# Ledger of designs, part 21: VH-VL binders against q3z8e7

Target 1, 156 residues: q3z8e7
Amino acid sequence: MVEKIPMTASGYKKLEDELSTLKVKRIDVIEEMRLAAMDKDMRENAPYHAAKEQRGQIEGRIKEIEHELKYADVSEYTDTNTSKVNMGSTVKLRDPKNGECCTYTLVSPKEIEPLKGKISASSPIGKAVFNRNKGEQIEIEVPSGTLQYIIEDISF
Below, E stands for the ipSAE of ESMFold2; O stands for the ipSAE of OpenDDE; V2 stands for 0.75 times the mean of E and O plus 0.25 times the DockQ between their complexes.

## First folded at step 9 (VH-VL; framework fv_denrakibart)

Design Q5 (at its last look DockQ between E and O 0.03; V2 from the best seeds 0.00; counts 0 for: pae E 15.3 > 2, placed apart)
Fold by OpenDDE, look of step 9:
Structure Q5 (fold): chain C 156 residues (1-156), chain A 122 residues (1-122), chain B 113 residues (1-113)
Amino acid sequence: as target 1 above (156 residues)
Amino acid sequence: EVQLVQSGAEVKKPGESLKISCKGSGYSFTHYWIGWVRQMPGKGLEWMGIIYPRDSDTRYSPSFQGQVTISADKSISTAYLQWSSLKASDTAMYYCARHSKYFLESSYFDYWGQGTLVTVSS
Amino acid sequence: DIVMTQSPDSLAVSLGERATINCKSSQSVLYSSYDKNYLAWYQQKPGQPPKLLIYWASTRESGVPDRFSGSGSGTDFTLTISSLQAEDVAVYYCQQYYSTPYTFGQGTKVEIK
C-alpha cells in the first residue's frame, strides 16, 4: 500500500503542466535521435548520444510525476476554470493592433499541417502559447521579427 | 571538385549476377552517406538505399530489401550495387548520389553520378 | 512510407511565363524543433542525372538561377519558375528526406508551350 501524497490543487496542476511539457519534449528528443542516427555512425554521433541521454532524463522525470499524480491527495478545491494551452489544444490568437485572429492547434510533429493551423509545440507559435493562459499576451518570434498576440480562446 | 563516376552500361540476361560501381572523389568518401536511385525507362526516381562507407552501415528501401545488395570499399572510395539474379524488370538506369554530411544538413542528394544503364533481356 | 505526390504530371508553359509545380507528402516533413522542412527539388534534363535545385523546401542550391524558388511547409510544397527559359525544359522531382525510405514524387514534366 502506497501512502497518498497530499498536495494542493495548484500543486497538482503544476505537475500536470510539467508532465505535458515533458511529453512534448520527449517526442522532440526522440525525433532528434532519429535524425541524428541518419547523419553518421551512431557510435560516434555526439548529437545522438546527447539526445538519448536527454530522453532518459525526461522519461525519468515523467515517471516521477506520474507517480505523484497517481497517488495525489488533493485536499484543496479551487474552482479555477483556468485552462492552459496543451497538446491537442486549439488556440485563438488575436492581434491587439489590428484585431486579426488566427487559430492554431497543437499537434505532434508528424501531424503538423501549418497551412491548416496544425503546429508543433516546438514551433515558434507553439513555444509562445504552450502552457499559457487565456487572456495572456504572447510574443512570437518569426524570421520577420516579433509578433504580438493575445490568447483569446483555448479549446480542445 | 566532388565527382561520382559510375561503371559502364551493362547488358545481361535474366538469372545473371551483376555488380555495378560508383567511385567518389574530391571529398572524404567515408564521411558521407552514398545512395542508389533506380529509374526505369520513362519512369521516375526510386530511392533504393544508402550506405555509410566508413562502417558500411546500410539502409534499404523496403521495396529493395533483399532484392539488391549495397556495399562499399572505402579503401578505393567506391560504392557498389549488386544483384545475385537479375530480372527483366531490373532494366533501368541506376544512379549513385551523395548525401549531405552534417546533422541538420541531412540527406538530400547534392551530387550525382552519371548513371549506369542496366539492360536485362533474354 | 511517406508518399510524395506531384501535380500536375505535365505542364506546358510559354517562354517567360510562370511555371508552378506542387508536391504533397502523405505525412509532414517538417521538423518542428528546427522549423525545417526536409524537402528537396531536383531537375532532370533528358539524358542527364538529376540536379539538386532546392533543399530545406526553400533554400536554393548554389548556382541555381534566381527564377527557381521553393515554398511550402508541412505537407504542401511548391516549386516555382518565375520566368520559364528554354533550358528549363525537364522533369522535376520533389523528395522528402525526413524519414527512410526517402521517397520521390512521380515527377512533373515541364515543356514549352
Scores: ipSAE 0.007, ipTM 0.562, lowest interface PAE 10.3, mean pLDDT 86
Fold by ESMFold2, look of step 9:
Structure Q5 (fold): chain C 156 residues (1-156), chain A 122 residues (1-122), chain B 113 residues (1-113)
Amino acid sequence: as target 1 above (156 residues)
Amino acid sequence: EVQLVQSGAEVKKPGESLKISCKGSGYSFTHYWIGWVRQMPGKGLEWMGIIYPRDSDTRYSPSFQGQVTISADKSISTAYLQWSSLKASDTAMYYCARHSKYFLESSYFDYWGQGTLVTVSS
Amino acid sequence: DIVMTQSPDSLAVSLGERATINCKSSQSVLYSSYDKNYLAWYQQKPGQPPKLLIYWASTRESGVPDRFSGSGSGTDFTLTISSLQAEDVAVYYCQQYYSTPYTFGQGTKVEIK
């Protein structure tokens, strides 16, 4: 009925830590709203409106994390050569800043199709993920700088 | 009115310790990240790190990790930057600044202290 | 670390004329989840601390004159002073606050020609 969300034990722990931090900061923001409402006219109360906006973003992220933790399917892999990203692997990459995922498949040069996520092992993304384990953070060098991703899943 | 008032200029010798201060007023001190910025003579601005005074959550730039200690005393609305053993290369202007409020991480600096000049020479 | 590169390093502009300062980040500072560019501009006058001018790339801080404007997105940003005044002589810094460490550009010195 409900769709499980795959993640590592370290990924689960990171979400728990973020949730704990957000709940503390939510308390702070609610107090800031209360203080601002007591001290200023609501029509011209920029501090109140700024805190209200921040609270909305905190509440949204808390609900997202609570959902992910509730439906988490925690997985871990034994460190072996057969468990690493290799030719023919499909890799799911998660952006730790926004949680957005991208999927790529390592294919032979003849089968490269970047718009469909089929890339070579020699591409910037391919080089960064090759021989890496699920749960590892990787850096991808591009002309505009360095991108950060977490290997969310590896499949064949 | 939001104010950040820093301690006065310091003249020190290499190897001495130093703790400079930044006192916040006119706002809810414990609810805002406070950052420290170094400006070496004739150079630009360098982000050193930040602290959340309510719980002392502290984050350092890698280039300053282990070089300085950032701390706060929320009972007197004061943040600190300290060295255990000063070097001549620590000669610089040091600013504290308040980050605007944003979830998880601090944001841009909306208010700055007046700066504390630290001079380290034999 | 995200490297912030400003151009030019210095700029001389006649009084009343337009000054343009560029800032380039080594990676995008657009956080797509919030649709915000995490980029600020600061002004530092001689002998003074920096002062916030612009945040979220284009939002002017309260009390900052209308002649200051920010534009750009992703990796390329611009600060424009539409009509330079004598009091605008300063060093201008961009800063990203997308990810720690929250790095600054090297600064651009603006002078009257």
Scores: ipSAE 0.000, ipTM 0.487, lowest interface PAE 15.3, mean pLDDT 82
ESMFold2 (binder alone), look of step 9: mean pLDDT 92; pTM 0.943

Design Q6 (at its last look DockQ between E and O 0.03; V2 from the best seeds 0.00; counts 0 for: DG spot H100, pae E 13.7 > 2, placed apart)
Fold by OpenDDE, look of step 9:
Structure Q6 (fold): chain C 156 residues (1-156), chain A 122 residues (1-122), chain B 113 residues (1-113)
Amino acid sequence: as target 1 above (156 residues)
Amino acid sequence: EVQLVQSGAEVKKPGESLKISCKGSGYSFTHYWIGWVRQMPGKGLEWMGIIYPRDSDTRYSPSFQGQVTISADKSISTAYLQWSSLKASDTAMYYCARHDGWFYESSYFDYWGQGTLVTVSS
Amino acid sequence: DIVMTQSPDSLAVSLGERATINCKSSQSVLYSSKNKNYLAWYQQKPGQPPKLLIYWASTRESGVPDRFSGSGSGTDFTLTISSLQAEDVAVYYCQQYYSTPYTFGQGTKVEIK
């Protein structure tokens, strides 16, 4: 049994776009192979072998993307007012003690950008907020103790 | 004339290893991809994978990845399909087939072997 | 993976009559830049290996009778036998080779009515 791969709708679309691009490249490389093969001994044809290698790399990536798309778990989001935190959600957390606010977006592993607040659902913060409601208080265990936050806002 | 000749029928028990062969003739063996297709009794065709004999570039179906090994010996124009440990569910007809050309663009099978029947039972 | 679905599963046709087999892909197998459909049709007679009939959706393989024709584009394809002959009794398969893993339809059994 292959586990589902959580990702955002945008992430899924990016993969589809990449796949389309790669398929075009594949055709181009195949043409290059054909051109390289013209009137040359294949055994001594460096351009052909280079093109073939590139084709292999492209095919490998295509396979990876197809696998991800096949087992993708894309959550649908329709209503921000009644929704729980899910993949693709942007969550505003407020520290009830000092009023400090932080904003995070839950994304797939391949979409993680910590400096932009894009975090995995499997991260400590991600796990704490996942499937929670607006207004709910969450706790995060850190080496220095336990941090408490309130989910102030959920958006998509 | 292009021909693909496969090894004979096999009767095996679960847990046994097996390697079947496909010999090509009548064409440049190293210039064409060769693939394997499974057909379980009374069922349809299943693409297993392909190999480019010249450099042994191999591509598997995800369903068969890790389940079988595809290899080739270009010196004797032969492709192989092997199992390390057979299961009863491996009982099927196995065909080797040639792709038309060197390229994925022409990845239809234009010539087929006669098939190798593999029976796995206790 | 691209899923190939054929219809019907079985077909009985009278001698000399038209047989029509449909094949649908879960994704388009048309490469627009080349205007080529990466689809093939095979014939498998009882006790024999498959035989290539059609490639590129509509190109007939050498030696294949004119009564066999392929049509369609994108996701919907059709194999037509214009006048069924006794020797045409077989199972027919469509296959996409647009992307790996290459996949076959489940097959259509054609019999004489």
Scores: ipSAE 0.000, ipTM 0.548, lowest interface PAE 12.3, mean pLDDT 86
Fold by ESMFold2, look of step 9:
Structure Q6 (fold): chain C 156 residues (1-156), chain A 122 residues (1-122), chain B 113 residues (1-113)
Amino acid sequence: as target 1 above (156 residues)
Amino acid sequence: EVQLVQSGAEVKKPGESLKISCKGSGYSFTHYWIGWVRQMPGKGLEWMGIIYPRDSDTRYSPSFQGQVTISADKSISTAYLQWSSLKASDTAMYYCARHDGWFYESSYFDYWGQGTLVTVSS
Amino acid sequence: DIVMTQSPDSLAVSLGERATINCKSSQSVLYSSKNKNYLAWYQQKPGQPPKLLIYWASTRESGVPDRFSGSGSGTDFTLTISSLQAEDVAVYYCQQYYSTPYTFGQGTKVEIK
């Protein structure tokens, strides 16, 4: 079996939109190549060579996205249907010592943005919270020790 | 500067195995389909199949399905054509060539390797 | 499979004269929604790999002299060399890339008369 790619519905839609855009860009770049080919010696035709390289990069990205969409495992929870952390959940973690809170959203590997709190289910924090309930205390092991948090809230 | 450099000529006996190579350079190897074309002595060109190195999606001509294996190692920018058991009728020139694919697999060959002569005789 | 048939199999043309090679496909290779014919022409000189001349039936590849032109649509295509040069002695192949297998024509040998 080919390994599935966990993904939110939002992430899936973003890939679909990128794919549609790239297919249009591919058409445009092929026309740019045709127009440039009507010019002088192609070995010295920078616009032709640039368009040809861009086409190759666009086609590669299209192939990559179609693979990701084909093997996507889209999981989503609405706040009406679960009390557990899952793909697409936003989790609020509270430090029991000082009451400070951090917020993270579980997303697919292609949607990871750590500075915005978007983490994968395979990250240390993601593994610790996955399939847990509101109110559970969790531990995250890091090289320098263990960090303790309480799952304050779960939303979607 | 796009280049496809193939492995050297081979002299083999019927029943032996063989794997020939085609190394691409000067472009993003994994973004382009690579195809194999056979030319038997004194004959025309025959499309054998293509591979997309990024995901190993491979398409064979029905005439060559099960007769050869097309593969790629994207980490070294190399495509391969291999036989498990050569026949005298496999004596030919073999070219690799780059597809520029419009919709993944449907394209013409814009760059060609120099060819690998395979001679199979008892 | 789409069968590509070239005619003639061989032709001899005087220097500076026009050479005409025909290619017929057993099925249309026109994608009518985009008005694109999925047909290419290649030149193969003795001891060399093929070289792309024409794609999309009529678009010349970079570095190909103006004397080479392609025309036709659907099932009937023509490669024309308007003024044959000594370096044009080669075998010419058409190829369809509309559907797999992307078959070639049998080739047309062009010689100096």
Scores: ipSAE 0.000, ipTM 0.489, lowest interface PAE 13.7, mean pLDDT 82
ESMFold2 (binder alone), look of step 9: mean pLDDT 92; pTM 0.941

## First folded at step 11 (VH-VL; framework fv_denrakibart)

Design R1 (at its last look DockQ between E and O 0.02; V2 from the best seeds 0.00; counts 0 for: pae E 16.4 > 2, placed apart)
Fold by ESMFold2, look of step 11:
Structure R1 (fold): chain C 156 residues (1-156), chain A 122 residues (1-122), chain B 113 residues (1-113)
Amino acid sequence: as target 1 above (156 residues)
Amino acid sequence: EVQLVQSGAEVKKPGESLKISCKGSGYSFTHYWIGWVRQMPGKGLEWMGIIYPRDSDTRYSPSFQGQVTISADKSISTAYLQWSSLKASDTAMYYCARHKLYFTESSYFDYWGQGTLVTVSS
Amino acid sequence: DIVMTQSPDSLAVSLGERATINCKSSQSVLYSSRDKNYLAWYQQKPGQPPKLLIYYASTRESGVPDRFSGSGSGTDFTLTISSLQAEDVAVYYCQQYYSTPYTFGQGTKVEIK
């Protein structure tokens, strides 16, 4: 009679976090109702009525989440691994000629900071490393010539 | 008026058992977490643990897990802190305190008991 | 465990002057989805139990004088007494309630110079 609710481990954690937040928010709203009731203007108490409405929404959502967590059927898939370079990866490149290393992190366009090694997947370095494995040799064409690197490490 | 009234000071010898109490009044005792805090002579505050009296859900600091027992009797609105075998290092002031936030375990303390001084000497 | 470190360990302040107490947590105590810092401040006067002053880092408890204020976010927090009064001589503690154990700072003793 009680159906399981499929979700990922990350989905379960998101619900736990929301539940914790709502329980604290409920207490805040109850306190707001209590404080509003102390200032007795029975003709108009908009703060009290606003808090009462918010409490109703919070109580309803708490009931939903508690039910979902109780009947959750959790499955787990790996969301991140270090097998290949992808968005969010940090890659360490080694120059095979002199052993010098540099690190880059593939980030979204809003987070690009080239001087700190935060680059896009569409940059010359980003294109060269994307979807590559540790140990692969890559070539990067730049205005000053062709640079050769070995992917020494991949992390997230 | 919310009140937490603790049992009186104790002078004990090492190896003796002890159970001190904290009685709550003026509020809905079972719906608020209540905690215990140790303050050794001249030292700061140490969070020992909390209990939710409605269902006895109990959380301990790792430093106190297995060293003390926190319990509650909701029928008389009383929380307890208990040792089976006191040590001289248990000499301290012990406070009970109530979480301000209704239901939630992640809260701060708004009302404190007066403290119970426990002295353990050889 | 989240370690709470206060500075200074003690300070002496002339009546009417500003007292500033810092508290640093070893991990963020900001619950980002709620946008609240799970940080409280307590006052403990000699021979008395602690008293709540501030919660959520900056919200004053009812009945606490306006001269007490809290600020900061994440890992760095400050309690400020804008004009020290004689009755403010106490030890002040920060506490995080983000994750158990809900640890306290070591305390900061405030004295009149």
Scores: ipSAE 0.000, ipTM 0.478, lowest interface PAE 16.4, mean pLDDT 83
Fold by OpenDDE, look of step 11:
Structure R1 (fold): chain C 156 residues (1-156), chain A 122 residues (1-122), chain B 113 residues (1-113)
Amino acid sequence: as target 1 above (156 residues)
Amino acid sequence: EVQLVQSGAEVKKPGESLKISCKGSGYSFTHYWIGWVRQMPGKGLEWMGIIYPRDSDTRYSPSFQGQVTISADKSISTAYLQWSSLKASDTAMYYCARHKLYFTESSYFDYWGQGTLVTVSS
Amino acid sequence: DIVMTQSPDSLAVSLGERATINCKSSQSVLYSSRDKNYLAWYQQKPGQPPKLLIYYASTRESGVPDRFSGSGSGTDFTLTISSLQAEDVAVYYCQQYYSTPYTFGQGTKVEIK
């Protein structure tokens, strides 16, 4: 099995945008290198070496992003039936004891925003709800005990 | 509408080189892997390989590794299959097909080209 | 390589009757973390390219008639045509896309009895 990189559609778009930005930046840095290289003594040309290093960093990140984009697991979740919780799913959890509800969106590690309810699929909550159906009761272990929730709704 | 249009039928002799094409349209060509499938006369489907047009990352079946070259030109949304030296045994229908899933290497084929018949005979 | 083996090689079924095609993989194509089987079925009519029927073992592609269904898990899969129609005469192929090379079965020819 090819190892896939789970992420949301929005996350994928962000990576695309970042990639585009970095490609432009790379051009700029290369130009900086060119300008710096006009110095007669390249060995002691700090600006040149700095630009070169920056280029390397940019190129490294570009490669990383391209890899993530190439093996991204988005479409399987985006086009998948909302019957089960998947990456990118927004789940509404209801506490059967007190009726309180919480809403979470499963995202990639890079997309985590706890204050917005964006959590990792590898988080305790994420693991508990992943691949579960609407109406199922899940259990989450916390230091204070075991929490129980019902998956009330699943959406993308 | 997603379409894959392949180049026309080819009649060649053994030893000749050949490059056939598959042009994609109606979708983001760079976001989907595209593959080639061989079907010899009266035989089944054979997975040859796939290519990711964005960076031309290519995967070959061991049976076809070194026997053919898969390439792509993303600027014109075209994938290629080529032989440096054709054999009579290369006589077959060749299909290009698109992976259904975005980005991912592991996928099934949802859209297929019409096929390119390659006949190699002395 | 994962070897896909279909059975039977050929099948003759009366119109309106059930056609059953089996596909066995040499290795499991179940991705446990996703609970999905990376198995597809194709239909190929004479003179035409293959057409996708089923993916993930049991999900029907859009536009595919309801009489077509896929089932199975792990290494054993089945394509069922509940009521064979004249237009269903074709060769059917299973394919795993669990790991490269994404191999096809040898095909099953379905004919009208």
Scores: ipSAE 0.020, ipTM 0.632, lowest interface PAE 5.8, mean pLDDT 88
ESMFold2 (binder alone), look of step 11: mean pLDDT 93; pTM 0.952

Design R2 (at its last look DockQ between E and O 0.01; V2 from the best seeds 0.00; counts 0 for: pae E 13.9 > 2, placed apart)
Fold by OpenDDE, look of step 11:
Structure R2 (fold): chain C 156 residues (1-156), chain A 122 residues (1-122), chain B 113 residues (1-113)
Amino acid sequence: as target 1 above (156 residues)
Amino acid sequence: EVQLVQSGAEVKKPGESLKISCKGSGYSFTHYWIGWVRQMPGKGLEWMGIIYPRDSDTRYSPSFQGQVTISADKSISTAYLQWSSLKASDTAMYYCARHKLYFTEESYFDYWGQGTLVTVSS
Amino acid sequence: DIVMTQSPDSLAVSLGERATINCKSSQSVLYSSRDKNYLAWYQQKPGQPPKLLIYWASTRESGVPDRFSGSGSGTDFTLTISSLQAEDVAVYYCQQYYSTPYTFGQGTKVEIK
């Protein structure tokens, strides 16, 4: 049995969009192949072979995306105060010591963008907040010690 | 003269492996696609797939993907169709055919082999 | 996949009479930018491999008699034998080569009435 692939709803949509784009691109590349094949002998037709290679690449990516979409595990949550942190959730963490806040979105490994606060659910922070409720205090182990945060808000 | 000559008839049992061949001559084998077509007894033509011998780029029908393997040895101008484990339902005539130029005005099956009859029975 | 459907499955026609075979594709096989229909017709006689008759929906292959003609565009195509001859007894197949897999119709058996 193939394992499900965790991803956000946004990530899923991006894959759908990419798939649509690639399908159109495939048509264009096929046309390029056709035109190239008409102009020159196949033995010396570099443009044709280049287009053919590109087609293969596009088709390969299409297959990958279709596989990901087929086995995608997308969590859906409503914007409620009673929701638990899950894949796709955005959490606001507050340091009880200094009052400083930080915001993180839990995403799949392929969707990680640290500069945008997008972190893996399997990261230390991700693991600490996963399936937790608003108002809970969590602990994160770091090399310098243990950090404590309060989950101030959860959104999706 | 362009010719496609296929290997002889095969009689096999279920579970056995098989590899049949199609040898092209009279043209540049590496630069023309070769296709395989199945025809079960008393039935129609089924497009199985094609291969470009130059680089072994292969396209399968979804119905045959994973069921058979299409390959080519350009050094001897030969295309192959093989099964790892035959089934009784694989009993059919198998044709190879040249698809002259991919997506050109001559992109059709213009030359055909004589066919290879494969019989699978216990 | 593009599904090709022929009609009728079998046809009996008197010698010298017109035979008409239809082929319908589940989606258009017309490439508008080239104004070409990626449709071929084949003839298969008993005990023989198929023989190419028509390509680009209406272009007759070299050596094919004038009595054979192809017509149609988009999703609907027709193979016509204007005057059926004894040697025309065969099964005829349409095939699209617009996109892989290059699927065949189920075939139409033409016999003499």
Scores: ipSAE 0.111, ipTM 0.668, lowest interface PAE 2.5, mean pLDDT 89
Fold by ESMFold2, look of step 11:
Structure R2 (fold): chain C 156 residues (1-156), chain A 122 residues (1-122), chain B 113 residues (1-113)
Amino acid sequence: as target 1 above (156 residues)
Amino acid sequence: EVQLVQSGAEVKKPGESLKISCKGSGYSFTHYWIGWVRQMPGKGLEWMGIIYPRDSDTRYSPSFQGQVTISADKSISTAYLQWSSLKASDTAMYYCARHKLYFTEESYFDYWGQGTLVTVSS
Amino acid sequence: DIVMTQSPDSLAVSLGERATINCKSSQSVLYSSRDKNYLAWYQQKPGQPPKLLIYWASTRESGVPDRFSGSGSGTDFTLTISSLQAEDVAVYYCQQYYSTPYTFGQGTKVEIK
């Protein structure tokens, strides 16, 4: 069976920080793969294959950390994180491909103003960011496919 | 300090099995690809294949596919090269080497083991 | 498979003279959108494992003397030792890491005349 993984509060936080960093690096490597795939002969493209291998390494470490955090036994850990996107939050999203940012505020139905970035929690963007932490990558499903953003900042 | 320490020289007969090892230390072993390179007596270097120890994703040169098994035991930071039935033509020096893919776009071997001489004779 | 062909197979050079080793790939190893050549050079002295000298065709690895330089692009590459020293007697290999399998050249033995 799965063993509990004892760690200190500072150790837990360190793993959380590493996980956040790796999720950002994953985006960078995915971009390297996409850039390499723009070359016409992907089958013999060493940069594509190298980036694919690097992505595998990052995904593996992410899975390992997620396992460690899931089964962590932090008996001295008293920190409770409540800094998630919620109603009333203002969230800044960054497109990792080009660095463009956009800002949205989750508001009640009567306060919706899409042109000013005030959106409902039921909108595609609202659904994707709700209950997420700063630094998380989100995927927004739209009719034309899946868009990726990183939650750059959360404020109230 | 990054080190790759290989198992000692082997003298074997044709048809015998063999598993040689490469133990990594001084770095995060499971997150770097490890490659194996053969050097036959008096000849050049041949890329055999690579493994990602975290999940055992393994890639072989077509010349070596089916001839050897590359594996890793991440719990002891060790990669392996294995033959089920040695041939005299397997007589060579075998090197393990670390690939820097994880933290950089660089895809070259920056650290090498000392080599394991495998001699197969009747 | 990308075939790497070195020339010459062996080279005898007087101490202090220039040594030039060529490496030709059967297809381009240039990743054009990043302007990077996925080509490395290694030195192997007798009884030792290979040692990395040059990567990205022209970038010296840390601790490699200034007399070693790499040049070339696409399919044609050169390793130059500007002033051969006694300790440079070795076999030199090029390697492409553009596509799997990451093949090596057959090697060039460098000796003192």
Scores: ipSAE 0.000, ipTM 0.468, lowest interface PAE 13.9, mean pLDDT 81
ESMFold2 (binder alone), look of step 11: mean pLDDT 93; pTM 0.945

